# Ledger of designs, part 5: VHH binders against Proteasome assembly chaperone 3 (psmG3)

Target 1, 145 residues: Proteasome assembly chaperone 3 (psmG3), of Dictyostelium discoideum (Social amoeba) (q55g88)
Amino acid sequence: MNSLLIDSSNPSYDAMNNDNLKNSIEKNHPVKSKVLSKKINNVDTDIAISSFADAIFITISQNQKFNTWIRASKSDGILLDEPSYQIDTLLGNNQDVLFSIYARQLIENIGETSNKSLMLSISITDKSKDTFKQILSTIFENKVW

## First folded at step 12 (VHH; from z2 with N33D)

Design k2
Fold by OpenDDE, fold request of step 15:
Structure k2 (fold): chain B 145 residues (1-145), chain A 122 residues (1-122)
Amino acid sequence: as target 1 above (145 residues)
Amino acid sequence: EVQLVESGGGLVKPGGSLRLSCAASGFTFSNYDMAWFRQAPGKEREFVSYIYTGGSKTYADSVKGRFTISRDNAKNSLYLQMNSLRAEDTAVYYCATGWTYDYTEPDEYDYWGQGTLVTVSS
């Protein structure tokens, strides 16, 4: 069991109430969206990327079910000239550190150029590093921020 | 083709400072995390520092408070400011790129530079 060493500098995991997120989603039409279907390591992978006024929505699915919902945001509190991020699992398996790793990578990149938060829905069966890299590559090649 | 080219290595006295640079090409630099590793003579390659695309930073305990990693996306460049150098900092320093599960693991990185030698000696 390769213990993913999560650095202590990683944002704290806090579960936020899903209700507020649902309400914000219903009110906003996507400004820009991309939908991709790609076979990654012989697994059909669907990726949807949408930009809203205040958030980027990303869905990653290797099955028809979305199991984990994660919210990530860049904090305004600049302590020590380092950006701070908050990552919260809203729904699903919060013990799977892998999904937080996805969220961290995505929000870091989003936060570099945007103040938008990330709403991530992720359900993957292939937990390999290669799949991870290919998914991120695909997303970053199709940025909407 | 992806290329990482380190520079800035040299001979310095203990307590001195040095700034390393890594010039990246062949990929969208701003989309990838970057890291510094080092390999001392007769030792294994070890993690030095990591920087996310958003600028979050991590350091090995041995260099924390003395080294500073930074990046300039406009210049496709990674930097390592090394202050208060010690003899034990003598090594070939490598830059690497890739998204990782564990940034301390060299095998998770996709590409490496050729390295630049840093020698700290009186």
Scores: ipSAE 0.890, ipTM 0.954, lowest interface PAE 0.4, mean pLDDT 91
Fold by OpenDDE, look of step 16:
Structure k2 (fold): chain B 145 residues (1-145), chain A 122 residues (1-122)
Amino acid sequence: as target 1 above (145 residues)
Amino acid sequence: EVQLVESGGGLVKPGGSLRLSCAASGFTFSNYDMAWFRQAPGKEREFVSYIYTGGSKTYADSVKGRFTISRDNAKNSLYLQMNSLRAEDTAVYYCATGWTYDYTEPDEYDYWGQGTLVTVSS
């Protein structure tokens, strides 16, 4: 009764450490940046967009200041099929939902093609929906990711 | 010119399924959020589903668990898979695009399709 020990040498699927794909920080030097100044609804608006290895940095300013700082990132959702995003106000007014809306729109778009997080500085005086749309349009037309 | 063209509507029995499509043109599709709305006869247009550029999704409570919104950026297309259809789902379904403060508010959307009729009847 020759017990054919089927050596189930399960080929060690070398779990190609998907970690290596995450860590290819493309060292892009110089940092790709775009600086834009546009009059939006009669308000001078300054937008700067920079692509760093680990994050997209965006500044939106209508008063030549930066007030609220927001970090946003794509999280590995529990559900494989739906991306999850985390938005955190780091500095400034965390009660203004509008800034979170900006961050959400931006990080969603970034997350579509990139794993980079968003660092957002936003200081706007015109909180109108039209201004919101024009700002996003401007940014998305000038993507660095 | 921005165009949104819905298709896939039709007559279906209760419990049946349909897949709606919205073909988008005239803008960078991947940069814009998309939504489905519907309007039943004699009723106001109501929110159905929203999808962000990154793929996050939101649904009206009335369709949650039955409908699935999706997008294909390569095809400039928005989809709505509708399962377990009910008589109350009978409506003209509209595709819309725009960035919104409140995705449930139809007035915040910039462009709309002509709509496609879905009739759920025995």
Scores: ipSAE 0.883, ipTM 0.950, lowest interface PAE 0.5, mean pLDDT 92
Fold by OpenDDE, fold request of step 15:
Structure k2 (fold): chain B 145 residues (1-145), chain A 122 residues (1-122)
Amino acid sequence: as target 1 above (145 residues)
Amino acid sequence: EVQLVESGGGLVKPGGSLRLSCAASGFTFSNYDMAWFRQAPGKEREFVSYIYTGGSKTYADSVKGRFTISRDNAKNSLYLQMNSLRAEDTAVYYCATGWTYDYTEPDEYDYWGQGTLVTVSS
């Protein structure tokens, strides 16, 4: 498992192997959940958003392929008044920076009003910027945090 | 309709300071990343600064340590505090909104303001 620490001033991805992240499965039932299915750029896209006690769970799927699993969390910044984030790929394609971009956008928004972490499961076929924007728009219009 | 309206531009001496504002409307401001760009006369539009929804910030190397981007979600406003201004900072400054793969690329942004002119001259 590769962990990426993202600081506000340094977008450098430091891959750290953190084996302990595999065991962070939320055992609680979701407090709030939304499930959406829509066609985005002619691709069927399923989005599930669930709020648990300590985490937001988001699934983005455009196919039945194996999903990449990413954990993201807001960390206490080294610098005063600047948030930092840790993004860890738990399973899947850790070389696809696009998924980290998704995770970053999502955890930033979550972190604005919540201290919950993000568990992201993502499998998309359309890597276009437009699809990216539509997916984020859909998620942010359906916040559970 | 989405609108971004910049203000605060003007004439300032080298070493001076200026604060730009961008008033946003027509969308849920807190859901979107914001950026500042600038375009000098006869030059291409260039990236200045970016701020995520959660408040993380990035800067172009040319303005790092001198400029500060900030946002006030309650006021639907984006700001750019510019200190230690230089002649080369003279440009029309634009605010923009959108989620990006590369925040330095202007074509990735969805909406732009009309711009506000900043002139740094002795």
Scores: ipSAE 0.896, ipTM 0.954, lowest interface PAE 0.4, mean pLDDT 91
Fold by ESMFold2, look of step 18:
Structure k2 (fold): chain B 145 residues (1-145), chain A 122 residues (1-122)
Amino acid sequence: as target 1 above (145 residues)
Amino acid sequence: EVQLVESGGGLVKPGGSLRLSCAASGFTFSNYDMAWFRQAPGKEREFVSYIYTGGSKTYADSVKGRFTISRDNAKNSLYLQMNSLRAEDTAVYYCATGWTYDYTEPDEYDYWGQGTLVTVSS
């Protein structure tokens, strides 16, 4: 298991330069994190990926002010030999099915090798299939699980 | 270069079984969903089965209970176990890879194999 209770403890950022903060995170708080900014089909896209003890946190934002929050997890439940995945929208009631499709792809990949849950914060303005594929490709090329 | 190569097709009698394989290369197999489609002469490609990277599976109604999709990420391989075969299962079977909104829609897949022929006939 990758549990580290000390990983949330950080020095004040405004009082230290970036090199000191980076070294502190790597030594005392092995939080695996990636932060990415890309243009995908000419839309500015910000992605943050962080691994914690029991969860992977992913944010995906395309200059949209309101994010939908989704939790997903793998369950070995009552279903036979096949894994079962549960996807729940925690905030953001009237959305198309697209955000659940993103969450499904992410939790299936996470669940291949772990039992960590997913917390997904997502706001997408370009809902084309090509953007969907490029966002997933970007995340999986930079996964921290 | 992405390559998908199907094998295991052949002639079988109704009620028989076949196991198809798809060998994949040129991409990180464990990050991509995989699917089987089939195409009978004069018809459009139709969905058979889909498997997510985490192992969840779906099937077309016409094959549910008779066909089993599986994957082995260590061998970069996709499989289709076909049991209780019927004459209407006669088709060229294709493997495909991609992430999709609608996994039943062939146009959403990025790469396709060349196909393996399955003939179910007395």
Scores: ipSAE 0.797, ipTM 0.913, lowest interface PAE 0.6, mean pLDDT 85
Fold by ESMFold2, fold request of step 15:
Structure k2 (fold): chain B 145 residues (1-145), chain A 122 residues (1-122)
Amino acid sequence: as target 1 above (145 residues)
Amino acid sequence: EVQLVESGGGLVKPGGSLRLSCAASGFTFSNYDMAWFRQAPGKEREFVSYIYTGGSKTYADSVKGRFTISRDNAKNSLYLQMNSLRAEDTAVYYCATGWTYDYTEPDEYDYWGQGTLVTVSS
């Protein structure tokens, strides 16, 4: 029979360290999240939507090999009377205009009520307009912002 | 049932102004982009202006600086302020809604109003 002995004469330090770790873990979790799997036009589609303090993270995947990463945010300026948005492809093929079109629709909706940025991870096999509309409808029915 | 109803058309002299409205119902207006198109007699519908849900706007070159698109999400309404009107602006004006790859293409929009006639004549 083996027994592991721990010095419990000073439990306040162990309890404080465990509480600090829990607080750190809670700080890193999103405030809200939703995960969805659907067949859209007979293509398996995975969508994850998460709200963080400064950002909305959205993942849209119809395959698991070729994700593009896009950042979008609301911009502001002294000379601007109207909202404007910046969209940057961070990783992946910048020749796929469709993914920027998704990002634009998402950041415009997010920016209507907030100043949070968008981080979008996206890969689409079915590039039809109907799938585009169904994906957006699904995301907007499941907002976390 | 999605409905879009335009109003505010009429007869106006060149150089005059007119304000069009589009009342929307049957969908979550604040989630959808909105657009104005127009169709002159014997011609195809042509793009006039587009407004995203977040307020970004774009205009056809022929109307830039004269027309202003706006939306009021609380009233489920879309507007087009038309200033410095010209005879070439005579057309039936339509509002439309949808998410699009190319906002200038009429076939990409999901729903259309029935139109309101604008006549610019001396």
Scores: ipSAE 0.739, ipTM 0.891, lowest interface PAE 0.9, mean pLDDT 86
Fold by ESMFold2, fold request of step 15:
Structure k2 (fold): chain B 145 residues (1-145), chain A 122 residues (1-122)
Amino acid sequence: as target 1 above (145 residues)
Amino acid sequence: EVQLVESGGGLVKPGGSLRLSCAASGFTFSNYDMAWFRQAPGKEREFVSYIYTGGSKTYADSVKGRFTISRDNAKNSLYLQMNSLRAEDTAVYYCATGWTYDYTEPDEYDYWGQGTLVTVSS
């Protein structure tokens, strides 16, 4: 009595499974990404922004060979009705406070509207405050969350 | 153009309360951190409180437990609830916006309001 060829799902014979597959398809998260190259204060700067189901990946590179990798996420706020965030350097020697400051700005913005974590890959040669502000402005004008 | 407009200042007795508001326009409010500063006569502008876009907050030691910063991104508004006011809280209060390395340093902020006067006096 199975007269129909069935794809990876069987919508004709599994109405409950069909509904679950429809919900799964509607909730599957395609990768959204933007890749940007620009000169900021005369320094070539490459930025990549990618959105996944549970994470935002951001790469900021100003011509260094090795990036620092930082993960940030929204902490559980059940104990207090106020948000908090965890920021951890995963890879890199002799941490620079500046990279944590970038990560903090990014995860706070991401966390305003979502519970996605941040994975940040960062290398900065121009540590001026103006470059910091231009990089953040560029990212937020092109955010994918 | 970017505008920050404070309101809600006034005269209040010690131990009283005031709520300050800062109406923002001309920029994407939800992308920017916000802060309150104050300046008493003859003194330098000093940090009061800071709020990140995601809602994390910090306070100067002198106001912790008495002041509460908050923001409403849908209304482009920043607030400061000031309780248990003291004579030392008398100052012009300013809102400011910007991304900062050191949120306590006034020179790191990009835009400032014109201020609202709070006077705490018996």
Scores: ipSAE 0.724, ipTM 0.891, lowest interface PAE 0.9, mean pLDDT 85
Fold by OpenDDE, fold request of step 21:
Structure k2 (fold): chain B 145 residues (1-145), chain A 122 residues (1-122)
Amino acid sequence: as target 1 above (145 residues)
Amino acid sequence: EVQLVESGGGLVKPGGSLRLSCAASGFTFSNYDMAWFRQAPGKEREFVSYIYTGGSKTYADSVKGRFTISRDNAKNSLYLQMNSLRAEDTAVYYCATGWTYDYTEPDEYDYWGQGTLVTVSS
């Protein structure tokens, strides 16, 4: 009566060494950045633009303050061929629709060529349409994405 | 010099389709939002559709589900596919560019084309 010891050797789940997903974050050091100071409609305006691995960082200031912080991101709509964008005020005045308009314009342009999110700090004293257009023009002329 | 040149207008029967084109030059097309407006005889210019640089789209209620706005940055071109055309769609159609607070307001746009005539008639 030869008892066939079925050696139930549990297949060693070879831990797929996810080492290969070390996407060599080619640490492009230093971070690509542009710092600009421009007089727009007689108001000194400071703009900084930096490209990080996961986000574009932009500051817009006319009073040397950060004031409102906004995060914006592109989401791959599962159902719709059209990209969806999320805009969230993190800090500051969330009631000013103007800042969301800035964020929307910027993340739309970033999203055209990049999957990076936007981190925006904005503090403006001149809320005119002309100032808005000049600020966007300045940023888009100095893209880091 | 910035130029916007519309084309593709013409005579079409009710229920028919037409595709408008707008050729842009003199600026970095991919950096700017684009829009279509129309003006019927004896009426004010009205908003039709808007497209952001990232491709997000919006439409007037009167054309929603029938018209499709699109852009080709490589060709510096804006398009308007018009389906299920109606007599009330008869107008001169204009291409416009600019960043806006309110994309429905014509005065917020920086540049305009000369327009192309669309006539929907039996």
Scores: ipSAE 0.896, ipTM 0.955, lowest interface PAE 0.4, mean pLDDT 92

